# VH-VL binders against PDZ domain-containing protein 8 (Pdzd8), part 37

Target 1, 198 residues: PDZ domain-containing protein 8 (Pdzd8), of Drosophila melanogaster (Fruit fly) (q9vyr9r83to280)
Amino acid sequence: HQESLRRASALVSLNFVMQFLFHEFKNSNRVRKWFYRKLSIELDELISKTTTGKLLDKLTIKELELGDQFPDVKSLSVHNVELDKDEQRIENLDLLLDINYVGNFTTSIDADMVLGKKGSITLRVKQLSGMARLQFTRKPYTHWSISFLGDPELILDIESKYQGRQMQSNITNLISNQIRKAVRRKHTLPNYKLRYKP
Short names: E, the ipSAE of ESMFold2; O, the ipSAE of OpenDDE; V2, 0.75 times the mean of E and O plus 0.25 times the DockQ between their complexes.

## First folded at step 13 (VH-VL; framework fv_rosmantuzumab)

Design j8 (from z7 with heavy chain W55S Y101S, light chain F31S; at its last look DockQ between E and O 0.02; V2 from the best seeds 0.00; counts 0 for: pae E 9.2 > 2, placed apart)
Fold by ESMFold2, look of step 13:
Structure j8 (fold): chain C 198 residues (1-198), chain A 122 residues (1-122), chain B 111 residues (1-111)
Amino acid sequence: as target 1 above (198 residues)
Amino acid sequence: QVQLVQSGAEVKKPGASVKVSCKASGYTFTSYVIHWVRQAPGQGLEWIGYIIPISGIPNYNQKFENRVTMTRDTSTSTAYMELSRLRSEDTAVYYCARGSSTSSGYEYMDVWGQGTTLTVSS
Amino acid sequence: DIQMTQSPSSLSASVGDRVTITCKASQSVRSSGDSYMNWYQQKPGKAPKLLIYAASSLQSGVPSRFSGSGSGTDFTLTISPVQAEDFATYYCQQSYDDPYTFGAGTKLELK
């Protein structure tokens, strides 16, 4: 019990530090440009690399808000650490995190479609929770990634419009399910497909 | 030598359950996913699901989700798949397979067990 | 579900021939420049054996006469030259999306 209380105290300290850093840096131009760039890359892939994307002419990010809190880390452990043969550098570092995010990340995207049609989507992440792996590795090249070990709990608020009119809930549910599928495809083991260079 | 060794052949009646074991050796069991795949006589391969040994979290093909349970015992480096309410169409060879290292980012099944033959007949 | 269509379902070849087997996915299995397509060989009574992962990467211990190519939806396995031990059934498999799915197989037979 006393050892578990010490671990809990260290974790509370980590969460306070991360929340402090988040609030100090969330409005910085460098941090916001990083998120904008990552979202823009994903939108470009949608347009150029899916059959559905061929129906889209242009996607414009109208709103990008990082939300009001950093993910809460409920537990943290080292799963694996590997050193190179000289033991001078970490080759792999795998951390396991139990995270709970309720920070309301929000983005709004306008779509110009073929034949002059217009659409928009506003997405808010109400909850993202689960056990995740945070990996830092030098193979095949130096990068980091974050992946869920199974399906995370993901709660989304989605509003969509087509030609200025609000879409019905069955259409927003379809969009929500496509977003959940994309998260599973790109950020869930064994399927993670996004890597981030430092 | 990396190896997966499965339990022996099973003969079951409709409505029964079967539990197949898959013992891993020669590698760190908790660093790789374990998949289960079956093959009916004369037919192709069908993915049943996987389990992530570090967490014990399974992911099932929805076709089987009401009848399959995947578990593991990290102390013995053994994965298990249990299939309940057996039907004649469950007659197949059942394979376990090691997924790729989570460090590679590409998912494939690089080491396979020898297979477990299940026959369901009255 | 992503369907994998293999062609042909069977073919005959002689030792020394060049053989191509194709696999078409019902939707793209590509993300961030990577194609999530694998190829397996299976001989009668044996478990499948991984040959190619990520569309074109050769698995360790697999002879260089096997090669894979393609991206997105259209993929090819090439065996050149065919050897006596290569007569088997070949499966493509996508690992892009749940559930993972296999092609129906291509049986390579001695002519």
Scores: ipSAE 0.011, ipTM 0.597, lowest interface PAE 9.2, mean pLDDT 82
Fold by OpenDDE, look of step 13:
Structure j8 (fold): chain C 198 residues (1-198), chain A 122 residues (1-122), chain B 111 residues (1-111)
Amino acid sequence: as target 1 above (198 residues)
Amino acid sequence: QVQLVQSGAEVKKPGASVKVSCKASGYTFTSYVIHWVRQAPGQGLEWIGYIIPISGIPNYNQKFENRVTMTRDTSTSTAYMELSRLRSEDTAVYYCARGSSTSSGYEYMDVWGQGTTLTVSS
Amino acid sequence: DIQMTQSPSSLSASVGDRVTITCKASQSVRSSGDSYMNWYQQKPGKAPKLLIYAASSLQSGVPSRFSGSGSGTDFTLTISPVQAEDFATYYCQQSYDDPYTFGAGTKLELK
């Protein structure tokens, strides 16, 4: 086993490093806060921009579990590189990644809805896999993004409650599909979300 | 027997509002969504939106988002669609339909109301 | 929005014939291996009736002479053999993304 690891490709090495770091830091206050903030922002956007959001007064993250492992990169390739000849630096870098996640990310969200009604959703990501574009660019300003090239395989375990009552399977399935739709709209090309802004 | 029964025909003036009802029976009303679809005379089908009866949360076609309001009464298993600021182009048969969803997220409309004819004319 | 292009707009057939209707989506409506495509039948003065969901799944109670196939952007509804009661208008519909959209319809007429 150890000898086999010595012959590991650079990609395997990268995955090991990422897994190591993930396990080391996933429970850190800094990392958890970061995820919390990012998720909160996403939820706020949901409330403000969607029809469904209009009926939501507040979304609260009740639970957040970052899961058991970091996404695995099955393949990594350079799709596009643009150089700035004047500065002799990379202006744009597009990488293609084959991502496979089975880390069981879990979040529970409480929803305060209009008329004092309450709902809750517990979401566990059983699997997320697909080809993604990781982009580093300086245009128009330095930032990076990651988005799936196509509709990723997304397997969810969802529990939904309204006023404390478990929603029926049809409704839960609908919610699951709505989540998939959201992923397509926000994180599947040509749609993408900037992950870093200077 | 699963069925959706809609309210009767409506005649409205431009600028008015209409509220169509859809009464569900034969199944658990809160376990399925209710879609609304319209069909102009001699034309195809146009999706207006759906409502989740248990929560009352709607999802509208943006085309109608500012004019349509979907509501429900769980006690009577009745869904309502209100369309305001009516135009002549709103003349159509309006259908409610039960929406089902598979575990894989496939959505379809498996039971339809008989339709409600709306005529908008000055 | 996803546009659904249905063809032909009209079709004439005889009882016993094999009929194929095509529907093309402006973008892929495939997810997790299957496609979010439905087919409906509508007779004059009546509400639409679900025939096929998930591209190829036959709705309960629908005769086996109806079948759906296709994936991604291209889909077909096949009726074989056509029966007298099958003369109607058929619509494809995608449920892949909001808003749900229908094809313009195909009217199947008796020769």
Scores: ipSAE 0.722, ipTM 0.874, lowest interface PAE 0.8, mean pLDDT 92
ESMFold2 (binder alone), look of step 13: mean pLDDT 92; pTM 0.950

## First folded at step 14 (VH-VL)

Design g1 (from z7 with light chain R30T D34K; framework fv_rosmantuzumab; at its last look DockQ between E and O 0.58; V2 from the best seeds 0.53)
Fold by OpenDDE, look of step 14:
Formats: C-alpha cells, structure tokens, sequence
Structure g1 (fold): chain C 198 residues (1-198), chain A 122 residues (1-122), chain B 111 residues (1-111)
C-alpha cells in the first residue's frame, strides 16, 4: 500500500490533500458559517424570485452537515489560459475538473408558509458528479467561479413533511427535480455565479 | 379508475374572467400535480402551469402569470384554474392533467381531463 | 424557453407502414444521460394521451409498436407497424425546464 502511494500521481496527491483538509476544517465555525450563509442566500433567492416563494414566509436552516468526504477530482486539465499584454500575468485561467461527490451533504430546512402552515424538508446529496469549469479571472474584476459544463449526475435523498405528515414519493420526486432544475439554471454553463476573489 | 373530470363549456366576453374546475378521482389527489394546458382551435398545446395540491402551490408559465390563478380544494379533490382579462386569443380547449414525477426527475402528464371549451367573443 | 420543432408537420401512411416523427429541441433536454422528453397522441375531439416518457419509456397500456429514441436535442417517435387507430396528431414535449413546451404537432393521416 505504501509502495503504491509513493507512485501516486499528482492528481491522487491533490485528492489526498483536499480530503485531509476537508476533514480537518469541515467542522470549524468559519467553514460552517460560510456554507450556512451561502445556503441562506440561495433560500432567500428562492423565496423572492419564484412563484413557490410567494407562499413561503420564511425558510430556516435547522441542520447542516457538510458530510464525510470532499469531492474527488477524477481529472484536472487546463482549458484556457489568457495572459495580459503587458506583464504576461495570468488574466484568465479555466480549469476543467471531473468531480465526483459522494460525501452525503445534508441539510434540514423548516418552512413557514402562508396561513400558518408548516413544512419541512431534509435533503441529502448522495451523489453529485460531472465535468466542471473552475475559472480564475481578473475580468471584469478578480473573482473565481465553478460551474458544470453539462448536466451533472445528481442523486438526492429527500424527506419532506407538510403539517407533520410525511409526503408521498411523487411529491418528493417533484422537489428533487426542482433542485435539479436549479442546478441546471444556476450552476451549469453558460450560467455561473461569481465567487470570492482567489 | 383514475380520471379527471372538468367543468362544462364557457362563453365569455373580452375582459371577463373564467374559472374552470377539474375533479380528480381514483387516486390520492394530494400526491400528484395538476397541470393545465390549453389548445387553441386547430393549434398545438400550450402549457399554462401546474399546482401542487397538497400545498396549494402553483407554478405558472410567465406568459400567464399576471392573469392566471390556480387553486385547489383538497376536500373535494378539485383543482381550479381562473383566467382573467380574457381576450379572443384565449379561445381554446383547456385541459387539466395529472403530473407524475419519477425519482430520476422525469415529469409527464399521464391522465388528462376531457377538456373545457372556452369561447371568448364580443 | 426551450422551443420544440417537430417534423414533418404532417405525413401520410398506410396501415402496416413504418413512420418516424422527429422532434428537435432548441437546447439539450438531456440531464446526466437522461432525456426529459415525452410524446403524446391526440385524436380529434379528444384529450392528449401519453405514449412515451423519458424519451424511450413506453407508458403502461401503450402498444409496443410505439417507440421513442434520442438524446440531447434530437428525438424520434417511431410507429411500426402503423395501425388504423394510430392516425392522429402526435406531440413532443420537453420536461427539462419550465415552462413546459410542446412541439407544433405531427398529423399522421391515412394515405
């Protein structure tokens, strides 16, 4: 085993490093807060921008588990590099990643609906895999983004309750599909969200 | 037997409103979505929107969002579609349809009502 | 919105023939190798009837002479052999994204 590890590719090494770091920091307040904020923003957008959201008064994250694994990078390549004209500094870098996530990210959300109705949903990501573009760019300002090149494999485990009653599978499947649509709309090229400065 | 039964034909003036009903039977009403689709004379099918009966949550085609209201009565397993500010172009057969969803996210309309004819004329 | 283009708009066939109807989406309606395309049959004065879902899955009760294929943007409905009761209008429909959109239809007529 050790002999095989010594012969590991750079990619394998990267994965080991990322897994190590993930396990070390996944439970840190800083990392958890970051995920919490990101998810909260998404939920707020859901309420404000969708017809469904009009029937929701409030969405509250009750549980957030970041899972037990970091996404595995199956392949990594440079897709595009652009240098500035003056200093030959990288102005744009596009990396292609083939990622496979099976880390069981889980979140529970309570929904306060109109007329005092209550709902809840527990969402577990069983699998998320596909080719993604990781972009570092200085245009129009310094930022990074990650989006899938095509529709990823997405397997979800969803539990949903309305007024304390477990919802039927057909409805949970609807919810699942809505999530898939969201991924396609927001996180699949040509769509992407700007992230922080690298 | 699973079936959807719609209300009868309607004749309306421009500017008026119409409310079509769709009564479901033979299955659990709150376990499936109800879609509404219309078909103008001699034309194709146009999706209007759907409602999730258990929550009463609609999802409208933006084309109709400002004029359409979908509701449901779970006690009678009946879905309703109201279309306001009617125009001559709204003349069509309106269908309700049961929406089914697989775990893989496939969506299809597997049971249809018989249709409701709406005529909008001055 | 995703536009669906069917071809041909109409075709004539005889009982026993093999007919093919095509539907082209303005963008891919395939997600993770799964195609979100449905086919419906509509006879005059009647509501549409689901034939195929998920591009190739036959709806329960639909004869095996109906088949669907395709991925990405290009899909096909095949009827073979055509029977007398198959003369109707056929519609493709994408369920990949809201709003749902239908093709303009293909009318299959008796030759």
Amino acid sequence: as target 1 above (198 residues)
Amino acid sequence: QVQLVQSGAEVKKPGASVKVSCKASGYTFTSYVIHWVRQAPGQGLEWIGYIIPIWGIPNYNQKFENRVTMTRDTSTSTAYMELSRLRSEDTAVYYCARGSYTSSGYEYMDVWGQGTTLTVSS
Amino acid sequence: DIQMTQSPSSLSASVGDRVTITCKASQSVTFSGKSYMNWYQQKPGKAPKLLIYAASSLQSGVPSRFSGSGSGTDFTLTISPVQAEDFATYYCQQSYDDPYTFGAGTKLELK
Scores: ipSAE 0.406, ipTM 0.787, lowest interface PAE 1.7, mean pLDDT 90
Fold by ESMFold2, look of step 14:
Structure g1 (fold): chain C 198 residues (1-198), chain A 122 residues (1-122), chain B 111 residues (1-111)
Amino acid sequence: as target 1 above (198 residues)
Amino acid sequence: QVQLVQSGAEVKKPGASVKVSCKASGYTFTSYVIHWVRQAPGQGLEWIGYIIPIWGIPNYNQKFENRVTMTRDTSTSTAYMELSRLRSEDTAVYYCARGSYTSSGYEYMDVWGQGTTLTVSS
Amino acid sequence: DIQMTQSPSSLSASVGDRVTITCKASQSVTFSGKSYMNWYQQKPGKAPKLLIYAASSLQSGVPSRFSGSGSGTDFTLTISPVQAEDFATYYCQQSYDDPYTFGAGTKLELK
């Protein structure tokens, strides 16, 4: 019983440190630029692969807010570690994270639609919770990936407007549902990879 | 009352085209999607696609994409589906249906037209 | 495309019986605890009628003798007690991803 309380206290301390670091760095130019780049790539894929992409010529990120909280880590474990030939560096690392995110990551996106029409989309992540697998590998090149195991809890607030007006709710829901479908097809959102030359 | 009323039965020869109409009433036509679904005699249901009436943009089942054209006329609240290069296998009842989309992400077809029977005789 | 397998293809029942129709999807149609499965009823010569959406939510005007359940890949429509107007064909349909797909149908027959 006292052992479980000690583990809970240690994890609470880790989460406090991560929240502190998040608040210190969330507005740094490098961090924001990284998120702009990653989100822009995902938006370009959305245009090419969905029904809403048939509506849209171009999506432009106008605002990106990283939110007010770092994901809370409920548990963390090392699933696998593999070392290189001389045991001097990590070749593969698998982590399992039980996370709960309620930080309200928000992006505002301007949409250039077909026939010269204009729209806007505001996307806010109200909740993302579940068991995540974070993988690091150096072969064939250094990169990271993240994915959820099973069925995560994801609550997205999506608002869309057409030429400055709120659309009728059924059409708004059609657009948001296409975004939800794209998220369901994409198991690692957002996608983050770190790469370097050999 | 919300209603979808379809055009009458059609008899066509192989290689011809057919255009089926679906007139909406009792709701704002441009606020909902119109689906098209067919049913061959004694068979189940097959989704053909939908059109978004406010923009006139369709989304087709890839199986039909090279032969189907969906359009609409917002001034008459009417959706159209045209199927070209008809074959005997296209003999079916063709339904239009109103698509309902919830804020929770659910999608369903809540109002259906009476159906249009197409017979393609070879 | 997500394939939908219904069973049985047909069944006979008497008024007052409890019947169960199953539908199995080729992949999960559940995400974030929400199941994207609908059920339709079709009587001979008539258009389909929506009975259930979201796996278990009854459409307005549908009597409570109809119920739906299930998650993931496995879903069930239950009719209890069966009444005379319930003899029809029942279809499941997923709205998880485009294209929409339907099961092949289950015909409920008297006797």
Scores: ipSAE 0.635, ipTM 0.859, lowest interface PAE 0.9, mean pLDDT 84
ESMFold2 (binder alone), look of step 14: mean pLDDT 92; pTM 0.947

Design g2 (from z7 with heavy chain I54M, light chain R30Y; framework fv_rosmantuzumab; at its last look DockQ between E and O 0.80; V2 from the best seeds 0.72)
Fold by OpenDDE, look of step 14:
Structure g2 (fold): chain C 198 residues (1-198), chain A 122 residues (1-122), chain B 111 residues (1-111)
Amino acid sequence: as target 1 above (198 residues)
Amino acid sequence: QVQLVQSGAEVKKPGASVKVSCKASGYTFTSYVIHWVRQAPGQGLEWIGYIIPMWGIPNYNQKFENRVTMTRDTSTSTAYMELSRLRSEDTAVYYCARGSYTSSGYEYMDVWGQGTTLTVSS
Amino acid sequence: DIQMTQSPSSLSASVGDRVTITCKASQSVYFSGDSYMNWYQQKPGKAPKLLIYAASSLQSGVPSRFSGSGSGTDFTLTISPVQAEDFATYYCQQSYDDPYTFGAGTKLELK
C-alpha cells in the first residue's frame, strides 16, 4: 500500500520535472540542434537504404516543432540489471516505461526527387503511446537505446504535396501505412535503432 | 465505374517470360497501389507484390526470387507484371487489384481485375 | 512470414443458416487500433471480392448479413442469414506485414 503510493508519487514527480525541463529547454538551440541532427540522420538513412530513397536526391527539414509537451510516463520499472562481476558496477540496465505522447511533434520535409521533381510532407504526431524499453549498457560499448516492446499506438496527421499539388488522400494514407510499417520493423523489439552514447 | 481490365490468356513454355497488363479506369491511377495476386488451379491466393504507380516503386514477394518485374504506364493507366523463367508451377490465374488505404493507413484490396490465365507447359 | 490458418476448409449450410469462418494469424496483426485482417469472397471463375476490411468494417455494397470480428490473432467472418448467392469460397488476408498472406480458404457449400 505504501509502496504503491510511493511509486505513484515518484512518477508524478518525475513527470512534473520532465515537463518543466522540456518546456524550459525545448526551444533552446542545443536541444533543437540535437533533434535536427537526429532527424537528419534518419532521413539520410531513408534515402540510402530504401527503395523509395532511390527516387530521392535530397531531403531537407524545413520545419521542426518539438510540440507542446513531453511524453507522459505512466509507469516505470526495472526490468533487468546486470552488475560487473568485479566492481559491482552497473553493466546493463533495462527499464520499462509506459509512455503516452500527445505533444503534437511536427516536422515539414522537402524532397528533391529524381528528374527534377519535388515533393513535400508535413508530419504531425498526434499520439504515440506504448510500452518501451529504455536500455543503458556498457556492452559492447557504452550506449543507451529506446524501443517499443510491442506495436505502439500511433496517430499521425500527414499532409503531402507533389510538384506543388496536394496529393490525393489515398497516397497520403499510403505514406501513413509505410510509417507504421517502419515503426514496427525498426523501433519495436526485438528491433531497435535508437542508440546513443551518453 | 472503377474497374481493372487485364490482358488475355497466355500460354508459355517453361523458361519463357510473360507480361500481363492491367488497365485501370474510373479513378486516378496514380493515387492507388496495384497489387498482383495469383491463384493456381484449385488452390488459394498468393500475393506476388505491388507497385505504387505514382512513382513506379515496386514491392515484391521475395518468394519469387527476383523473377517478377512490375511496371506501370501512367499515360495509359496501365500496370504490368512480368514473370520470367516460367515454371509449370507458375500456371495460375493472375489478378491485379487496387490497393486502398484508410486514413490511418490501413490497406485493403477493393477492386480486382477479371484475372489472366497463364498456362505453362512443355 | 505471417501464416494464416483458416477453418474450416469447407462447410455445408442451408439458406437461412448462420455460419462462422475462423482465421488465425501466426502473430498479432493489430497495430494502433487497426486489425490488419481482410475477408474476401470468391465465386467460381470470378475474381475475389472484398467483403470486410480492418477485421470488422463492411465494404460498401456488401450486405449487412456479413460481419467480421476478432482482434490480435483470432478473427471470425459471420454470415447470417446465409443466402443462395453466398455459396462461395471465402479467404482471410493479413495486410499487417509483407508479404501479404491469405488463408487457405473456406468453401461454403449448399447442404
Scores: ipSAE 0.817, ipTM 0.926, lowest interface PAE 0.6, mean pLDDT 92
Fold by ESMFold2, look of step 14:
Order: C-alpha cells, then sequence, then structure tokens
Structure g2 (fold): chain C 198 residues (1-198), chain A 122 residues (1-122), chain B 111 residues (1-111)
C-alpha cells in the first residue's frame, strides 16, 4: 500500500533524473564516443549473424542520433547480489528492468562492399521494449552486460540504398528480417553473455 | 503472373551429383529470395536453404552445408541447387519457392515451383 | 532446431464439417508482433500451397473458410465448412530460426 506508492514515486524520480541527464549529456563527446563504440561492437556481431554480412568490407557510422528520450523504466528490481568474502564489496550485481523506449534512436551506416560496391542503411528505432537484465561483475574480470530476457518488442524503420539508389522494398524488408533474426539469435542464452561484455 | 518452372526429373547413382534449376518469371528476380525444400516419398517437407539472388549469397540448413551449393544466373532469372555425394535417402521431390517479406520483415513462401523428382538408385 | 508437433496425424471428415488441426512448437516462435508460423496445403502430386502466414494472415486467393490462430507455441488451422477440394495434407512451418522446420503433416480424408 504505502510502500507501493513510495516505490512508484522513486521510479518516477529515477526516470525524470535519467531523462534530465540524457538531455544534458546526449551530445557530449564522451557520451557519443561511448555509443559509437558500443554500436560498432554490436554491428560487428550483427554482421556475423546475417547472410548479407558476407558482402561487407567496411562499415562506417555516418550519423548517430541518440534521439529525444531515454528509455522509460517501468520497473526495476535487484535479482542477485553477491558480496566478496569479507562482505565489503559487491562482486556481482544483477538487475532486472522493464523498459520502454520510443526515443527514435537513428543511425546511418555506409558500407563498402565487395567488388567496390557501395551501400547504405538508415535505421530508426521506433520502439524497443521488454524485460532487460543488467549485470555487473568482477569475475573472471570486471565487466558489465545487458541483455533481454526473452524477445523484446522491436519496431524499426529502415531505408536502404545500393550504389546510391533506393533498394526495392522487398530487399529492404529482407534486411529487416536479417536484423531481427540476428537479434533473436544473440539473445538465445542471455544468462551466459556476462563472459563477453566489458 | 509470378511463376517458378523447374527442370525435369533426374535419375542418379549413389555418389553422383545433381543440379536442379528453377526459372523465375513475372517478377523482378533479384528482389526476392529463393528457397529450396525437399520431400521424400510419403514423407513431410524438409528445408534445404535459400539464396539471395541479388548478391548470390546462400544460407544453408547445416544438415546439407557440406553437400549443397546454391547459385543463380541473373541474366536468365534462374536459381540452381546442386546436391553432391548423393545417397539413396536423397530420393525426393525438390521444390523451389519464392520468399516474400512484409514491412516488419516477416518472411513467407508465396509461390512454389512444380517440383523436380530425383531418384537415386544403383 | 525448433521441433513442430502436429496433431492429429490424420482425421476423417464429411463435407460441411468443421475441422481443427493443431501445431505445437518446441519453443516460442513469437517476435515483436509476429508469430512465425505458416500453414500449407498439399494435394497428392502437387506442390505445397501457402494458406496462412504469420499465424492468422490469409494468403491472397485462399477461401475464407480457412483460418489460423494462436501465438507463441500453440497454433491451430481451422477449416469450416470443409469442402470436397479440402481433402489434402496440411503442414505447419516455422520461419523463426534456422533451420526452418515443418510439422509432420495432417492428412484430412473423406469420412
Amino acid sequence: as target 1 above (198 residues)
Amino acid sequence: QVQLVQSGAEVKKPGASVKVSCKASGYTFTSYVIHWVRQAPGQGLEWIGYIIPMWGIPNYNQKFENRVTMTRDTSTSTAYMELSRLRSEDTAVYYCARGSYTSSGYEYMDVWGQGTTLTVSS
Amino acid sequence: DIQMTQSPSSLSASVGDRVTITCKASQSVYFSGDSYMNWYQQKPGKAPKLLIYAASSLQSGVPSRFSGSGSGTDFTLTISPVQAEDFATYYCQQSYDDPYTFGAGTKLELK
């Protein structure tokens, strides 16, 4: 009853603070470099999980717009906490977040393809929602990771060009299929991704 | 009218190879995926893989990966599937099918070829 | 691999009956608004014909007496009323992940 109202108030406050910080820092050089790095890592993994990735020599992120909103956290809970032997440090921290994102993250990616061909994709995230697991650990080394429990709701707008010309819609939709399939495969065993996320 | 027309029946010995053709008409060949599916006599359907004709990139069912090669010729709007080191259990009808995609990226196989019967026997 | 379990393996019906065929996936085939389940009809000596895609979407040219439902793991194909041309084998198929897999089929026979 009264504790439920306090939890709701805290969560609302957290969301407002995160939105404020997002708008204050979304265009900072440090934040943009961080997102550029994370997006580059995810693009490399996505290429390995799609049939079309075999065409690519080099990907260049031309535009990266973080959008106009930070993800809204609908619920947050501690799933697991492990302390070191003398209980002075957190060794593992495991959080569950129910998130809803409609901030229109947008990126434009140019591809240098085999045989000197050129392609480009503009991708906008209209919605990303689901239960996410955010994990911090020091074993075997200090890192963090984020993954979805099960399949997230993901709505994308994609435009694609080949040799400067807009691709036919069925090919663009095929690219969407490849991306969605890669997302599904990346999350097949989300509880084990801790070992690879810095 | 969208149509896929396959090559005729084949009889092969164990250890040989077969190459089945699938000629597309009535649509832009390079804008759609071509799947290959087989059906052994009296049995169900088994997916072999697909090819993306625009770039010639195949995606194979791992079961067939070491024995199957999918290619296409965009100038003739024709897809090909070659299966090597044939065994008697490869006796089946082999179908090609066109893959279409919804705007969300959902795939469905909307047009099928008539099938090509392969018999592998001594 | 995602296993598709169809039931029944065969059934008999009269013209005018309502029949229901079920398909169960070994894991959810739902992703972001789409259930990755297709239904095909196959008559002897003929290629499969797409009836339903995305669990419930009727393919163009398919009679409205065919309908599909379900989400996640459990799916049904309903034929009501059964017509003489509907005696055939029906297959479900998932396109959620590689390899794409089909059910073993359900043979609908004249009673």
Scores: ipSAE 0.567, ipTM 0.851, lowest interface PAE 1.4, mean pLDDT 84
ESMFold2 (binder alone), look of step 14: mean pLDDT 93; pTM 0.952

Design g3 (from z7 with heavy chain S31D, light chain S28N; framework fv_rosmantuzumab; at its last look DockQ between E and O 0.71; V2 from the best seeds 0.71)
Fold by ESMFold2, look of step 14:
Structure g3 (fold): chain C 198 residues (1-198), chain A 122 residues (1-122), chain B 111 residues (1-111)
Amino acid sequence: as target 1 above (198 residues)
Amino acid sequence: QVQLVQSGAEVKKPGASVKVSCKASGYTFTDYVIHWVRQAPGQGLEWIGYIIPIWGIPNYNQKFENRVTMTRDTSTSTAYMELSRLRSEDTAVYYCARGSYTSSGYEYMDVWGQGTTLTVSS
Amino acid sequence: DIQMTQSPSSLSASVGDRVTITCKASQNVRFSGDSYMNWYQQKPGKAPKLLIYAASSLQSGVPSRFSGSGSGTDFTLTISPVQAEDFATYYCQQSYDDPYTFGAGTKLELK
């Protein structure tokens, strides 16, 4: 099938360009500031929306490493596009991407807790893969959003310390459970949404 | 041997409160979560919440959030659940259970206490 | 809340039979390779005992005649062959999101 070969070739080119741009810009101040800001927002939400927030005085992002690879895009399609013909521009754009990420994004977060207690977490994303929805919309304001559909694969490597000592594996696994639950609640959509909404 | 031993049966009047204890032995108490689950006579199981003993952080089923308090004493390896403003429908057996995690972060309740019978009647 | 619909509510079996109990979640309870479904056995006057976690993983000390299967929303517990000590009530439970919820139970009785 000649059409499938042309799509495969275009996708290989896209992946090559994205990997090149990633390696060119992963150390830029603007890219790192963007990720720092995004992670800070997520940490603020954890503090304000969880019971644990009352135990925390200060969270400090000590390390933020974007890793060695950009996500590999195995397929890409336009799910929906809406045009504003009066203004001749895209009003909504809805992309579906089959993504496989193994780039080892890493962050370390130090926590100053009440009563002078101290903790730290080092989180490495070993794998994040699945079908993602990348959506552009102009109303109520221009923005992009990304979410996973259904059941992404998320494999984390976590190291945790409390009062300077490495925590036992069961508590580290509890932290993994809480992070995975937070991802489920905020960044994962049910698969049925794609079938039953235009 | 891993074991959870709960306090004895309680009889209370409506409007009172009850505090049930769950003493852990045979493992490091602060390394695991403690869940609380109840079962009314002839009925199924109802999850009340859990506490994370190392930090003392509870997570409550919203149904009970206004009436339940979970605490622990790490020096005695004991978890507590207090239920206030008791009603006759709070008559149930109350269980504590230990929460364990797989390396992927999956939680399962592997060890259960013997249960504490609470009777609320006027 | 995720509702757990367990079927049948009761059944009769003889020693040696194959028994299948089903549990349906009101929404998908799978995430990143784990199906968030547990199975418990409870005998009269006793605490529940964990049999199966993560839909299909057998708890330590549980006989291999117990098995779990399914993913997403539809799950089964199979007992084959049924032994005399297996006559009890069985509950499914999801731990995907709080509040954690249980099925109504399936009572397995001696025929």
Scores: ipSAE 0.652, ipTM 0.871, lowest interface PAE 0.9, mean pLDDT 84
Fold by OpenDDE, look of step 14:
Structure g3 (fold): chain C 198 residues (1-198), chain A 122 residues (1-122), chain B 111 residues (1-111)
Amino acid sequence: as target 1 above (198 residues)
Amino acid sequence: QVQLVQSGAEVKKPGASVKVSCKASGYTFTDYVIHWVRQAPGQGLEWIGYIIPIWGIPNYNQKFENRVTMTRDTSTSTAYMELSRLRSEDTAVYYCARGSYTSSGYEYMDVWGQGTTLTVSS
Amino acid sequence: DIQMTQSPSSLSASVGDRVTITCKASQNVRFSGDSYMNWYQQKPGKAPKLLIYAASSLQSGVPSRFSGSGSGTDFTLTISPVQAEDFATYYCQQSYDDPYTFGAGTKLELK
């Protein structure tokens, strides 16, 4: 009972710290540039690897709003710890965290398509929640990653225009579905992306 | 009334190509995906692929990717499915179907064409 | 590819009966609360007709005697009470990931 209270207190404290830091730094040039670069890379990958990408000449991020809140951590636990044989240094650390995001991350993207056609999309994340694995590892090199254990709950608000025409709900829902597929394929175990050094 | 009307029956030789049309009416053609599904005689349903008419972007079943081409004409609200290098195993009824989505993004095929019978024989 | 295992392959019933058809996906087809599972009815010489979408949502115009249930990998279509016009072949279909795949079908025959 006391242990459960301590855990709750620790999580509450963690969340407060993360929220504080998020609000303090979300508008910093460094943080915004980082998100911008990461999103740009993802968009470039979409253009290069998908059939849809073949119809896209360029994707340009016009707006990027990091939202109002940092993801809430509902639970945090150690799933796996591996130590170095000689130095007892942590070689691998797997953490499981239950996250809930309702911070309204928003981005607007312009698309230059083949034949001079133009499109735009505004994407707002209303909700993203699920269990995720946060991994810190030294193998094969020092890096970290985060991926969902299963399909997360993902709710999106999407607005899109094509050649100046507002797309109907069925098309926006299609886009939403495609995004969900991408999340499953790229950011849900066993799939994951290597991030960067901690 | 929302409907999909397909072209007539086809008889082809092995190695030939066939192009089936699917004309949409009763709704905005560019607001919905068009799927293609076939059914061999006495067999089940096999998904071939879909096209997003507004962009002309297809997504093929890899099984057919090298032989199938899906196109559309937005001016006539017509989708086309061309299958090349035909073989006897391609003998089937080919259906076009409208792909619809829930607000949460779940996809289903709610309107179907009447089907086009393709017979491939030497 | 996601395999859809449908059972039984055939079923005999009488008008008024309760019939249940099962469909099992080779992997989880659930995302964000609902499952990407659809049910279709096909009569001889006719195109398939949508009955259920998103595992449990009844398509407009479909009689309420049709119902879908299940989540994740296991799904069921229930017809109760069976009517004379319900004797047909039924297919489950996943739209979770491409390629979209169908079950082998269940033929419902009059006893």
Scores: ipSAE 0.780, ipTM 0.909, lowest interface PAE 0.7, mean pLDDT 92
ESMFold2 (binder alone), look of step 14: mean pLDDT 92; pTM 0.945

